# VHH binders against q9ft69r177to353, part 7

Target 1, 177 residues: q9ft69r177to353
Amino acid sequence: LSTWVAHKDCLVLAATGSGKSLCFQIPALLTGKVVVVISPLISLMHDQCLKLSRHKVSACFLGSGQLDNCIEEKAMQGMYQIIYVCPETVVRLIKPLQKLAKTHGIALFAIDEAHCVSKWGHDFRPHYRKLSVLRENFCASNLEFLEYDVPIMALTATATVNVQEDILESLHLSKET
Below, E stands for the ipSAE of ESMFold2; O stands for the ipSAE of OpenDDE; V2 stands for 0.75 times the mean of E and O plus 0.25 times the DockQ between their complexes.

## First folded at step 1 (VHH)

Design f4 (framework vhh_8dlx_2)
Fold by ESMFold2-Fast, scan of step 1:
Structure f4 (fold): chain B 177 residues (1-177), chain A 120 residues (1-120)
Amino acid sequence: as target 1 above (177 residues)
Amino acid sequence: EVQLVESGGGVVQPGRSLRLSCAASGFTFSNYAMHWVRQAPGKGLEWIGNIFYSGSTFYNPSLKSLVTISRDDSTNTLYLQMNSLRAEDTAIYYCAKDEGWYSSLPFDIWGKGTLVTVSS
């Protein structure tokens, strides 16, 4: 590792599960700003929150397994450094997230299992295609208080050429270098 | 104005240890998290770790067993202890002040850095 994460939009091909979480956790620690992780896997979100707590990083998840009915309100008020959400929930929270970006800053939107946006993949999920609203609503031009766009990192274990192209097009990601 | 002066670099043999220092001035040091980052020749910046104002530390998992970050708020000094140095640890080392939640940038490099060369 020689490059700082979240400098620009990024598509990460992560063949092993052991490396994926490091790609987005470091920006939260480096910037002190909130990292929002979009994942379809509630069990993984719960496990990640427990692991981060052991490293003194505040984290929560927003999903059906959450017992705290006030967690969404707390998260949108900057109580957590890393917020795990499912795609349908993050789309619903665009306006609260814009306020969070103004008050605390958002360092990164990390889209885990990004192949889910592609009809060419076995795990296609329609809500993933709605995640293009993140780029549309978190550009510097749309949020005058920001000096730069909020970066988007898309992560997937496997991607054919068609899946890679579909990810870039559907999520409106800038060309990666 | 914020000033950060790194020191302690030099030529060191593989397998040895080295401690780097960072002298901070121009801000209330004890109120801010501090970071160590490095840049190897021809490579980008690599984050090493940070230490919060509380003294809690978090490290790059790739480096966790090899480095220790500490601070002395009474002297406004940040330290990086490195053990079992390898040729791949050859880099310019920078300390960086955390810019906080309100900033559009994670941190900025204020000093010239200190060069560590591990001779194999």
Scores: ipSAE 0.000, ipTM 0.110, lowest interface PAE 18.2, mean pLDDT 71

Design f5 (framework vhh_8dlx_2)
Fold by ESMFold2-Fast, scan of step 1:
Structure f5 (fold): chain B 177 residues (1-177), chain A 119 residues (1-119)
Amino acid sequence: as target 1 above (177 residues)
Amino acid sequence: EVQLVESGGGVVQPGRSLRLSCAASGFTFSSYEMHWVRQAPGKGLEWIGNIYTSGSTFYNPSLKSLVTISRDDSTNTLYLQMNSLRAEDTAIYYCARLRYGDSWAFDVWGKGTLVTVSS
């Protein structure tokens, strides 16, 4: 793994289907704060939640196929260490997430399958482009209750230089030295 | 007519390999993310994996060493290669198209193909 630092964004090249859950578990365990994972796959979110529960990590998913009618409210109250969510749903939840960041803290926004933001590839998804609102709405300079900008981790299995640059630019990720 | 048709199922002995096919018609196959899902007798649906339009794949971690998903956009065909088959792999296998937009859901399913692993 490349080094992930809590106050810096990162782009991670991660083999699909491998043990990438460690990228989400470590920040949650080290900070005691919530990790929000944006993913396009509802079935995968369910499987990941079951896997994390076996390791005593509280996890949930938000979106279609969720059987618990109160789960969104519980998640926004900080009852889960890791929250899986679709891009369109996280955009809708910006205000509740700001309240969550103020009360419990958000350690990380992880954007899975980040190549979906790129217009250079065939897998472009319009709602991934709207994820730039995460940087815009979770910046310490705009929210006095945040000590640092909430880090954004973008994950993709493979990406050309053009796709990598498009990911960084479209999501407003830091180009720190 | 938008449709998906699975084929390649049948009776196969334990330890052998099998390749399933899914023929797509009525839509631009190359523009869609495709998935494989199975259902064992008396059990719920189990997600196997997907393939993005780029050819990148993501698998259910419990199955990734046993399966490979591929696609041939020139023939509008999706494939599932299964190795080291066990009795517990007996199931109806479905291919499905992922709808994207304001809600994420599978909007087109095949009718399924039955795989029976027995001597």
Scores: ipSAE 0.000, ipTM 0.161, lowest interface PAE 15.0, mean pLDDT 74

Design f6 (framework vhh_8dlx_2)
Fold by ESMFold2-Fast, scan of step 1:
Structure f6 (fold): chain B 177 residues (1-177), chain A 120 residues (1-120)
Amino acid sequence: as target 1 above (177 residues)
Amino acid sequence: EVQLVESGGGVVQPGRSLRLSCAASGFTFDDYAMHWVRQAPGKGLEWIGNIYYTGSTFYNPSLKSLVTISRDDSTNTLYLQMNSLRAEDTAIYYCARHPEYGSGWYEDYWGKGTLVTVSS
C-alpha cells in the first residue's frame, strides 16, 4: 500500500536533487492524474521538466520567464501530468486547480523544501505557510466530486523534531504517515 | 544589472582539492541565499548545496562530505570548496541567486559557469 496512492499525507526525508523526480512520476503514472509540485527554485523546476520529458511524462513549470503565454491555461486544462509551481502562484490558482481536480483529477500535492514553513527551520518563508490552503480547499467534505482528500507529500532533506512537527501542524497534514 | 561571475575552474588531477569563487554584483548580496549547481557532460543539472543569507548551509547528502559552501558578504563573493576530486566531478559549475518570492516575475539569476575537468 503506497501512501501516495492511498490518499494519505506523508512527510519524506529526501535529499534535494536526489532522485525526487521518481516520487512525482510514480503517482502520476499509476493514477493517470495530475501531480502538482510546489518548489522554491524556478531554474531547478525547469531542469526537472526537461528530465521528465525524456521519460515521456508531460511536465511544465508555471512562473515568469515562461515563453509560452498559454502555459498556465493549458496546465489548468489538464495538458500536463506534472505541474511545477511556486508557493505564490499555487495560492493564486486554487479555483482553477479545483476545476482541474474535477475534470482530470489531482493525485498529489508535493511540497518541496517543506522546512521553509517552519520558524524553527534555517530558511523560514512566510508564503510557505499559506500552503495550508491546499488541505483547506482540496478535502472531500468541501468538494463532493472527491472520494478522498487530495494527499499532500512534504519533502525536506533534514529536519529536527520541532521542524517536523511545525511542518505537520502548519500544512494541516495527517500524522497517519 | 544582476551579474554572477564564476572563477577557479580548470584541469585538476584526481584526489586534489579545488576552490571555486562567484563574484556577485548588481544586487544586495547579503539579502539572498546563494546556490551551487553543476552539469556534467550529457547529464542534467545536479544541485550541490546552498548558503542562506544567515550563513546556514544545506547540502546534497551525496556530496556533503566532499564540499563546503561559504560566503564573504564584505566582498560579495560565494565559495565552493571541493575535496577528493573524482573524474565524475567533471562538470560546468554554476553560481545561482535564490529567486525572490512575491515579485510576480522571474528573478532567478545564474552565472555563465566555470568548467572543471578532472583528469590526469
Scores: ipSAE 0.000, ipTM 0.126, lowest interface PAE 18.0, mean pLDDT 73

Design f7 (framework vhh_8dlx_2)
Fold by ESMFold2-Fast, scan of step 1:
Structure f7 (fold): chain B 177 residues (1-177), chain A 120 residues (1-120)
Amino acid sequence: as target 1 above (177 residues)
Amino acid sequence: EVQLVESGGGVVQPGRSLRLSCAASGFTFSRYGMHWVRQAPGKGLEWIGNIDYSGSTFYNPSLKSLVTISRDDSTNTLYLQMNSLRAEDTAIYYCARESFDYLTGYMDVWGKGTLVTVSS
C-alpha cells in the first residue's frame, strides 16, 4: 500500500527483490518531482537501475564518503528523477535537499530495508535511526514553501509488530492518523 | 588517467578452473562497485556479477554457482574465479567500474578485455 498521493506516510511490507521499486518510480514519473531512496545496499541497484532504464527514468546513486562531487552537484540541481543515497550521506545533504525541494520539489523519501532501524531486526544499522531528521527538516511547519510534509515511505520484508512499531517510532511516521 | 587492465585469460580445457584479475588505477578503487561482463564471439554483452565497495556480491542467477567475485583494495585488484568451465564460457571478459550517474550508463569505465578460450 502506498499513501504518498494522500500526503501521508506509509509502511509497505514487501519481500526482498519484489517489485517494490515501482512504489517510488511512479511518484517520480507522475509528479515530475524528485524521489529520494535511502538504501544500505549499493550493489543491489543493478536490477533497479535496469528497470529505471527500461522506463526511461533518470537516476543516480550517492554513496558513503566523497565518491563523486559532480554527480552529487548535478543531483542537488535536479538532474535526476530518482536519487539513491546511503543513510549517512542523506544526513549530510539536508540543506542541499531543502534547496532541491524548493526549486524542483521532492515527492517522497523512500526508506528501503527499513527494518535496519530496529534493534529487534536481524540487520540493525545505527545510521537508520538518524533518518528521523527527514521528517524534522521536511515538514510544512518548518519550510513555508511546502504545501504538506514530504511523505516518507518505509519498505521492509518483516511483518513482526515490534519491528513495525520501531520503524514508525524511530522514523517519526504517521500511522493511519 | 582512469584505467582498468584485465589479465589471466588464455586457453583452458573444459572442466578446469581459471582466475581473472583486473588492475585498477587513477581513482580511489575502494570507493567503487566493480563489475565483470563478458562477450562471446558474435553475441551481445552478458553481465556476470558485481562486488560493491564493502565486498558484498550479486551474481547473474544463471552463473551464480560457477563464479566468485572478490576484491583486494590494498592492491586495487578485482578478481573473477571461474569453475567447471564449458565451451560456452569462451568469450572476452571485461571488468568495469560502476557508474553513479545512470544517465551516462551503468558502467562508466571499461578495460580492453581478456580473451578466454575453452576448447577440448
Scores: ipSAE 0.000, ipTM 0.170, lowest interface PAE 13.2, mean pLDDT 75

Design f8 (framework vhh_8dlx_2)
Fold by ESMFold2-Fast, scan of step 1:
Structure f8 (fold): chain B 177 residues (1-177), chain A 120 residues (1-120)
Amino acid sequence: as target 1 above (177 residues)
Amino acid sequence: EVQLVESGGGVVQPGRSLRLSCAASGFTFSTYAMHWVRQAPGKGLEWIGNIYSSGSTFYNPSLKSLVTISRDDSTNTLYLQMNSLRAEDTAIYYCATDWYEGRTYYFDLWGKGTLVTVSS
């Protein structure tokens, strides 16, 4: 949270059983800007969105499991504080997300299960390696309306030194974090 | 199975202190990070702060000088100490935790909350 507050990228190592979701919920609550969470767990996102709505936190999920075609459009119009999305879908939404960053602001990209980018991890997924486009397309040098690069938070419960290094390199995260 | 129960709320006068408790059951409390969050009438959620299993704490900068979070892993209890209460501290206070189990993400395991009313 100290690293994110400084507008810097971070890698969060959270053991199984540690709180993770509040690491990305907090930025949304503190800034009023949108937080985009990349996760492979679409079915659980639905249940969590329903739960968050009871506490006045607007949340949605986007992906092949979303049956309401209007949700994606509403999300890109800034109607949700937290947007859960799978890796393949977020890559497709780069341009709408750039518009969202301009109109409402994006506080954070949170990449859950970040160990999936590593060939040394048990759950390697090629789609995770494409998430480097987030840094490439949401940096202040490319989008002049941004005061700083949109921070990227990588979260994982499992990471050896090799996996940690692979995460930082594959996602183009700041080496100072 | 997993349960969080907040207590200690009530009506208090401005300027006084109050300590809230959160009793956890159904999981290994000592390994989880815990958070305090509040919701004032008609408003959204406001994060107060958190405490990691290591005991390290982080606070909302707007509240840092007024609150202290602590935990007692031997009794599975989380605490929020609030000092110099103001009318704007009137809210329902929730404790929260989450975890990742294998490929399943469980988050925002929140209790029902405890109401704090600060009256002038």
Scores: ipSAE 0.000, ipTM 0.191, lowest interface PAE 14.2, mean pLDDT 72

Design f9 (framework vhh_8dlx_2)
Fold by ESMFold2-Fast, scan of step 1:
Structure f9 (fold): chain B 177 residues (1-177), chain A 120 residues (1-120)
Amino acid sequence: as target 1 above (177 residues)
Amino acid sequence: EVQLVESGGGVVQPGRSLRLSCAASGFTFSSYDMHWVRQAPGKGLEWIGNIYYSGNTFYNPSLKSLVTISRDDSTNTLYLQMNSLRAEDTAIYYCARVGEWDYSTYFDYWGKGTLVTVSS
């Protein structure tokens, strides 16, 4: 995977499908740490969980359509290698996720459909702009038990230059943009 | 107004098959993921499965070989095909829509349910 960089933020332009999902599945499998995937659609999270079960990777989603009332607690206790969440849900879970990072480790925050953060994009979603809290709350300067900032990977199938710039600025993936 | 109306329930004998329907109105049916959920007497809700807007299906593993979910977007109808019915399939069956709202997705609309009784 030429676009995956351990310990560094990145923006990945990749077609929809399995190739894109491998960008975050590989970090989970190689590190044994949790990967948190932020996705706007329940159907996308279901598809990904089904695909990962075929690869023998423990995965869950947090949101509507989930009838296991204990799933959130299990996820925050480190029972799943990959956790799919909607933007609103991940913002609510910042404190439990900080504990998860301390006890089990978080390898990556992967923000799927990252073009949703951009007002210049074809599917702007206001809740995506709140995802800047991930950098703010998972920074080594703020959490002594972290050896480095938890990496953020933004993934999108298509993005104009304006959309790419807005993604980098809004998610704080680069100190210069 | 959004409406989901289940039909096709009734008394069926063990070992037979039954198809339930859910008639949707008041929204663009083809754009939404649809789910089937049931509740047996004295028990909690049990998720059966869903069909994505794309037509792909995902089932509760305990029920996968016994049920098939399909949709007809031309008639705004969702279906649940059940085979080899057993007494433990006696339940009220609900059709539910997953709404998409600024990344907050929930079962935002439910039907009133249709009762299936498996009895000789």
Scores: ipSAE 0.000, ipTM 0.128, lowest interface PAE 16.4, mean pLDDT 74

Design m1 (framework vhh_sonelokimab_d1)
Fold by ESMFold2-Fast, scan of step 1:
Structure m1 (fold): chain B 177 residues (1-177), chain A 123 residues (1-123)
Amino acid sequence: as target 1 above (177 residues)
Amino acid sequence: DVQLVESGGGLVQPGGSLRLSCAASGFTFSSYAVGWFRQAPGKEREFIGAISGSGGSTYYAVSEKGRFTISRDNSKNTLYLQMNSLRPEDTAVYYCAASTEDYWQYLGRSDYWGQGTLVTVSS
């Protein structure tokens, strides 16, 4: 696990394996607040949710792969410690997430497989570049005070210098210095 | 080393069906999630569906649910995609992909892709 910590945000180089789940579980358990995980492949989130449930961590996924329409409503009411969501869906949920941040609290937005923002990466996905809205909507405004300021953690198993720079720039993450 | 070889592509009329196969080797097939993607000319690679190592869990892109069925035969190290009610917009190169590790792993993140098989839907 390698980490670049820059102010409230960080970029994490995380080896493949179950270790990435701890990056999401620990903040949720320590704060009692919700962790929102943005992932490029919603189809595998169900297996991840089952794994977390075996460890007594409440988790759900939201988006096109979810068959239970009540899950989204329950998630926005704070019923799950970890919410997995695809980029397209999280952009749609900005306003409900702002309410969740005010009522229950959001500890972290974790952007998994963050190399997807980069044209230099293995699997470039245009929707990942829209995730800058998280910073724009969950931080202090120069027009008025917000009640919350949610950190962003970007995670990737492998990143060249070009990919790292694309991640920091595209997601509007703070630099180390 | 991991190898994935697709087959079963070809020309099919609108409304027709095709079954694609992907022969896997070089890893313990039953221990890893595998899935299907497609790429039409000038477009990015699009997720179709995934299946867990045991075959107990399947996941689909919403637009393809009900027309496409993913399955696997672990005794033959083979992944399948059954495509029904095909439309001209389904014309694409179809790729199978394997996770690099357990079913929790993101599909297609590594070099574990097949070469692709072309599916053309036209009259």
Scores: ipSAE 0.000, ipTM 0.127, lowest interface PAE 16.0, mean pLDDT 71

Design m2 (framework vhh_8pnl_2)
Fold by ESMFold2-Fast, scan of step 1:
Structure m2 (fold): chain B 177 residues (1-177), chain A 120 residues (1-120)
Amino acid sequence: as target 1 above (177 residues)
Amino acid sequence: QGQLVESGGGLVQPGGSLRLSCADAGFTFSSYAMAWYRQAPGKERELVARITSGGSTNYADFVKGRFTISRDNAKSTLYLQMNSLKPEDTAMYYCARTEDYLQHTGRDYWGQGTRVTVSA
């Protein structure tokens, strides 16, 4: 694993299946605040939720594959420590997430498969570029109840310089010159 | 054997058409987003088209205007209408259940695939 950190944000370079999910599970357990994981795969999110429930970590996923129509409301009420969500759905939920941040706290936005933001990557996804709204809508200068910006962690197995630069720029992660 | 079964592939000449079908034996088809993927010899599997449970569609740039994804929830079947086929479309085509996007993962929710060959 390699990690890059700037202004509490970080970029983690990790192969698929290398245990990178611990990078966001640990903050949820240590802070008692919610961790929101943006991921492109609901089937894997469902499997992760099942595994976490066996270890007494409350988790859910939100999206078109969710059969329980009440899960979204329960998640926004703070009933889950880890919320898996696709990019399209998280953009729709900005206002409920701001309320969640005020009532329970959000420890981290973890953007899994962050290479999807890059047009130079093998798996470009347009909705990933909209994830810049997370920084725009969860910064201390914008929300009075926040003491500091909600940290953003970008995770990817792809390590080319162009992809890394796209991730930093598109997600508004700070970098030093 | 998985619950997804693809069919409709075959040999076709450039400019021809094929319609692929994917039958889902499960009872939750209508609640899932569905996608078509393809893998050409020597290349990575790539997303071709996606359709949400609500019917919104998204296409890879290389098939826009030529391919149409659709679904029939009453029959638990996903379709891909392929028009103006090119030699570059030659690949094994896979059906998958998904939320928004899909990458190479385990094969339990993937179909067996159906082969499309575009050659004169």
Scores: ipSAE 0.000, ipTM 0.130, lowest interface PAE 12.9, mean pLDDT 73

Design m3 (framework vhh_7uia_1)
Fold by ESMFold2-Fast, scan of step 1:
Structure m3 (fold): chain B 177 residues (1-177), chain A 123 residues (1-123)
Amino acid sequence: as target 1 above (177 residues)
Amino acid sequence: QLQLVETGGGLVKPGGSLRLSCVVSGFTFSSYAMAWVRQAPGKELEWVSSISGSGGSTYYEDSVKGRFTISTDNAKNTLYLQMSSLKPEDTAVYYCAKSWEAYLQDSGRYDYWGQGTQVTVSS
């Protein structure tokens, strides 16, 4: 596991099945604010929610396959400490998330499988490139109630320089010397 | 775990036919809309066809209407694309894709993709 920092944001190099859930739990518990995790896979999000529930952490996933028709409203009202969401859904929810940031606070946007931003990777997904809106819409200069930009954590198992640079550039994370 | 595996691509002459197959695992196949999306060399991704989770609704890009047929076999967890009257313009890598929704309303809402299979139409 390695960590890279860029303008208070970070890039985490972590293999599949690593203890990455601690990267989400610690900020939520430390701040009392919500952590939003962007993931490409519904089945993986469901699995992670079940694991977190066993540790008494309130978590949900938003999207197809969710049986609770009220879950999106509950999540936007601050009922969950960790919210798993796909890229398309988080883009759709920008305005409700801005309200959530004002009422309860958002500690972190965690972008799981961040190599999906990069055509140099084996699993390129076009909607990951739209995640640059997170920086644009959750910065202190645009939202007067924020003291600092909401941090962005990008997580990936790949260690290639081209993939890392593409992640930093596409998500508007600056590289730190 | 969640997997989409495409097969059936190859080299074919103009006017020929190919059948692409996509075997899925790790999710309830009939619960989600499925699609075929292609990418020609040096071009953007182009949506080709979609099928609802029930198999009751099918949709096609205008350039493939009447030539391609999308179908599913739920018992085999397999998505098919039957391609006929193939043209050089159909040359591309073809991807199997899973939608977030049971019924596709927006072609941009695919959350998982296979590795792709190459289709080349040339003499």
Scores: ipSAE 0.000, ipTM 0.106, lowest interface PAE 17.7, mean pLDDT 72

Design m4 (framework vhh_7d4b_2)
Fold by ESMFold2-Fast, scan of step 1:
Structure m4 (fold): chain B 177 residues (1-177), chain A 122 residues (1-122)
Amino acid sequence: as target 1 above (177 residues)
Amino acid sequence: QVQLVESGGGVVQPGRSLRLSCAASGFTFSSYAMGWYRQAPGKQRELVASISSGGGSTNYADSVKGRFTISRDNSKNTMYLQMNSLKPEDTAVYYCAASEEYFQTSGRVDYWGQGTQVTVSS
């Protein structure tokens, strides 16, 4: 059981349009815990929510473009199995997410388009570098009320060696695995 | 000094096309998401289209999807909105907007242009 919940971070390189979204959707369905997907692409988050609703999976998106303020409150109360969220929004929701991890469990933080953390990449976004707070705040050693670490998966379709190294360092991902 | 300058607005008949341009200066254009908002008299300003910093993702309001196309050229610090099959309900002042985060509503915009009038007659 402790082996099953052991914390392991990873970086996944996958082409655009590949089945990489299944890498984070499946853990939510199999564990019954929440998966938080960080993405800068509002259109992709909306599209994924529509696809999941057709498969009867509870999903929402949070950030600029969410017109229903009640959805954020419901998400933090565990009403959605998959939460798509913009980087700037997840940073301000750290404390509600810590409560969610304690009450319902968070199976995974998936950071999509992780190349956005790197100034070497064409889609650099400053808020991506603040995502290091996920490692800092969702490690069992740093949270008195969280029994297990939450793993972090970074995904990107295209990354040079410099971008890959920047991703690992900027997001404080474990180099062990 | 930050500046967003719109151009390409005007008066056209229904079914015609217009291309809006937004020239940006004074900030690192390639690091910002860009978008077009519009505001008709007596209405709230609404997001029409947005584009990610690298141009890899675009968003459109349902009312314009399939008719409008947003694009950007980071080498020229310019963003465009190609408006096809214009309708009288598209009549509004169109504003260029820049943000560090994606936006689909008014509320998180770092920089605004002065606006350009688009009128679709009768």
Scores: ipSAE 0.000, ipTM 0.138, lowest interface PAE 16.8, mean pLDDT 72

## First folded at step 4 (VHH; framework vhh_7uia_1)

Design g1 (at its last look DockQ between E and O 0.83; V2 from the best seeds 0.00; counts 0 for: pae E 11.6 > 2)
Fold by ESMFold2, look of step 4:
Structure g1 (fold): chain B 177 residues (1-177), chain A 121 residues (1-121)
Amino acid sequence: as target 1 above (177 residues)
Amino acid sequence: QLQLVETGGGLVKPGGSLRLSCVVSGFTFSHYAMAWVRQAPGKELEWVSSISDSGGRTYYEDSVKGRFTISTDNAKNTLYLQMSSLKPEDTAVYYCARYSRDWGYNSFDYWGQGTQVTVSS
C-alpha cells in the first residue's frame, strides 16, 4: 500500500485468498472515496459483492448481469464505495466517472485479474487492452480539479515475468514498486 | 414471518437431474429479484444463477450455463432451479436468496437454510 499512499500506480502479485482484495478495499475505507474495480467475469463480480455484503461494505456491480436498470445512475451519484465493472462497461462510462471523480473522488482504479491483458497469459481478454484509457482520462493534466493522477492498481495471482511486463506496458503503468 | 424454504436436494449419479424448489412467504415475491447460491464443503459461497423480478431476465455462472435453468412461478411464490447433466463438482448446499433493493441487486437480505445436493457415483 505505500505506493498508493504516494499516489503512484502499482502492480500487486498475490495468491488468491491471500487478501489481495484488501489492497483496494482499504483505500476506499480510509479515504471515503470511491474505488472502481474492473473484473473480467459476471460470476467473479457477483462473488465479490456477495463477500462484501457479509461485511456490510456498500458495493455494486455494473454490466449485463445487473438486474436494476437504475444502478448505474446511483453508482455515478456516489452511493457505493466500491463499484465493480466489466472492461467494456468502464470504457463507455468514462465521462460519468470523471464527474464522479469531481463530486466524490475516486481513490483508485483496481484492475483485477490484470493478466487478462496479456496474450502470453492463460486467460487473455481483448477488452482489457483498452484499459489504458483510464490513465489517459484520469490524469491531473487532463482534469484540472485533480491534484494528482488517479492511481491504477493492477492485481493478479498468477503472472510470469513476461506477463508482468506486458501488464505494465499495456496499461501504461509506472514501473515504480 | 419472512421465510425461504428450499427442497428437492438429494443424492444423484453424475449425468442425472434434480429440481430444487424455494417456497417463499412473508413478502410480495414478484417485487424481488432472486438467486441461487451454493457452498461446497470448505469453500466460500458461490453465486449460481439470478432471475429478475417477474422473471424477464436470467443469468448464470459460466460452469452451469446450458445445464441449469432458473425459473419462477409467481402464483405459487416459488423459485426453481432445474439442474441437468449434474457433475460431482456441483456437490454443495444450495441456498435461495432474495436480493436487497436497498443495495441495488448486489447483496442479499434473506436466505433459506439450504438443501444438500450430492453428485457421486
Scores: ipSAE 0.000, ipTM 0.295, lowest interface PAE 11.6, mean pLDDT 72
Fold by OpenDDE, look of step 4:
Structure g1 (fold): chain B 177 residues (1-177), chain A 121 residues (1-121)
Amino acid sequence: as target 1 above (177 residues)
Amino acid sequence: QLQLVETGGGLVKPGGSLRLSCVVSGFTFSHYAMAWVRQAPGKELEWVSSISDSGGRTYYEDSVKGRFTISTDNAKNTLYLQMSSLKPEDTAVYYCARYSRDWGYNSFDYWGQGTQVTVSS
């Protein structure tokens, strides 16, 4: 959280059940800006949305399995505090997300299960290799309305040194991470 | 006045089958998307399956795909979950829930009391 406050990218290593999700949920609550969370599975996103709803936090998930055909438009209009997105979906949403960043603000991009970017990991997912588009498209040098780069938080429960390095490199996270 | 009532739970052996039913009252069944969710001992609530208001779209958690089937009978105001090839890890309290139209389809506004499903040899 201290790193996030400093508007810097970070890699969070935390065991399953340790409450690592609070690391990206709290920024949404404190700033009033939107947090976008990349998650690999619809079921996980759905479960998180349900959990958050019980705590009166507005959340939605974008991707296959969504019953509301208008949910994407609503999300891009800033109607939800937390937006869960599949990696394959976030790529096509870059322009709408930039508009969201301009009109409502994005406090944080959280990449959950970040180890999925690495072939050295136990759960490699090819779509995660495209997530460097976040750093490339949400920096102050690229978007004039941004005072600072939108922070990216990568989260994983388990990662070897090789996997950690691969996460930092593949996601184009700042060297201060 | 609005109610969701689950039935059909019980004790079954691995590989067995069960059919859960959820009878709804107090609202127009065909106007709402519905879901089954479950909670295993010591675990968090888990989404299992969803069906659109028209019944034309169905979605499943990966762990139950090919084994579970969600369906509706509008004439009976009943939601079903046909479970086959049951596994011990399917043991949980199963709830039927109505998706909230006010919040899109990201949360539930009404739940049943649940029905216990136990899969054990």
Scores: ipSAE 0.486, ipTM 0.762, lowest interface PAE 1.0, mean pLDDT 91
ESMFold2 (binder alone), look of step 4: mean pLDDT 84; pTM 0.863

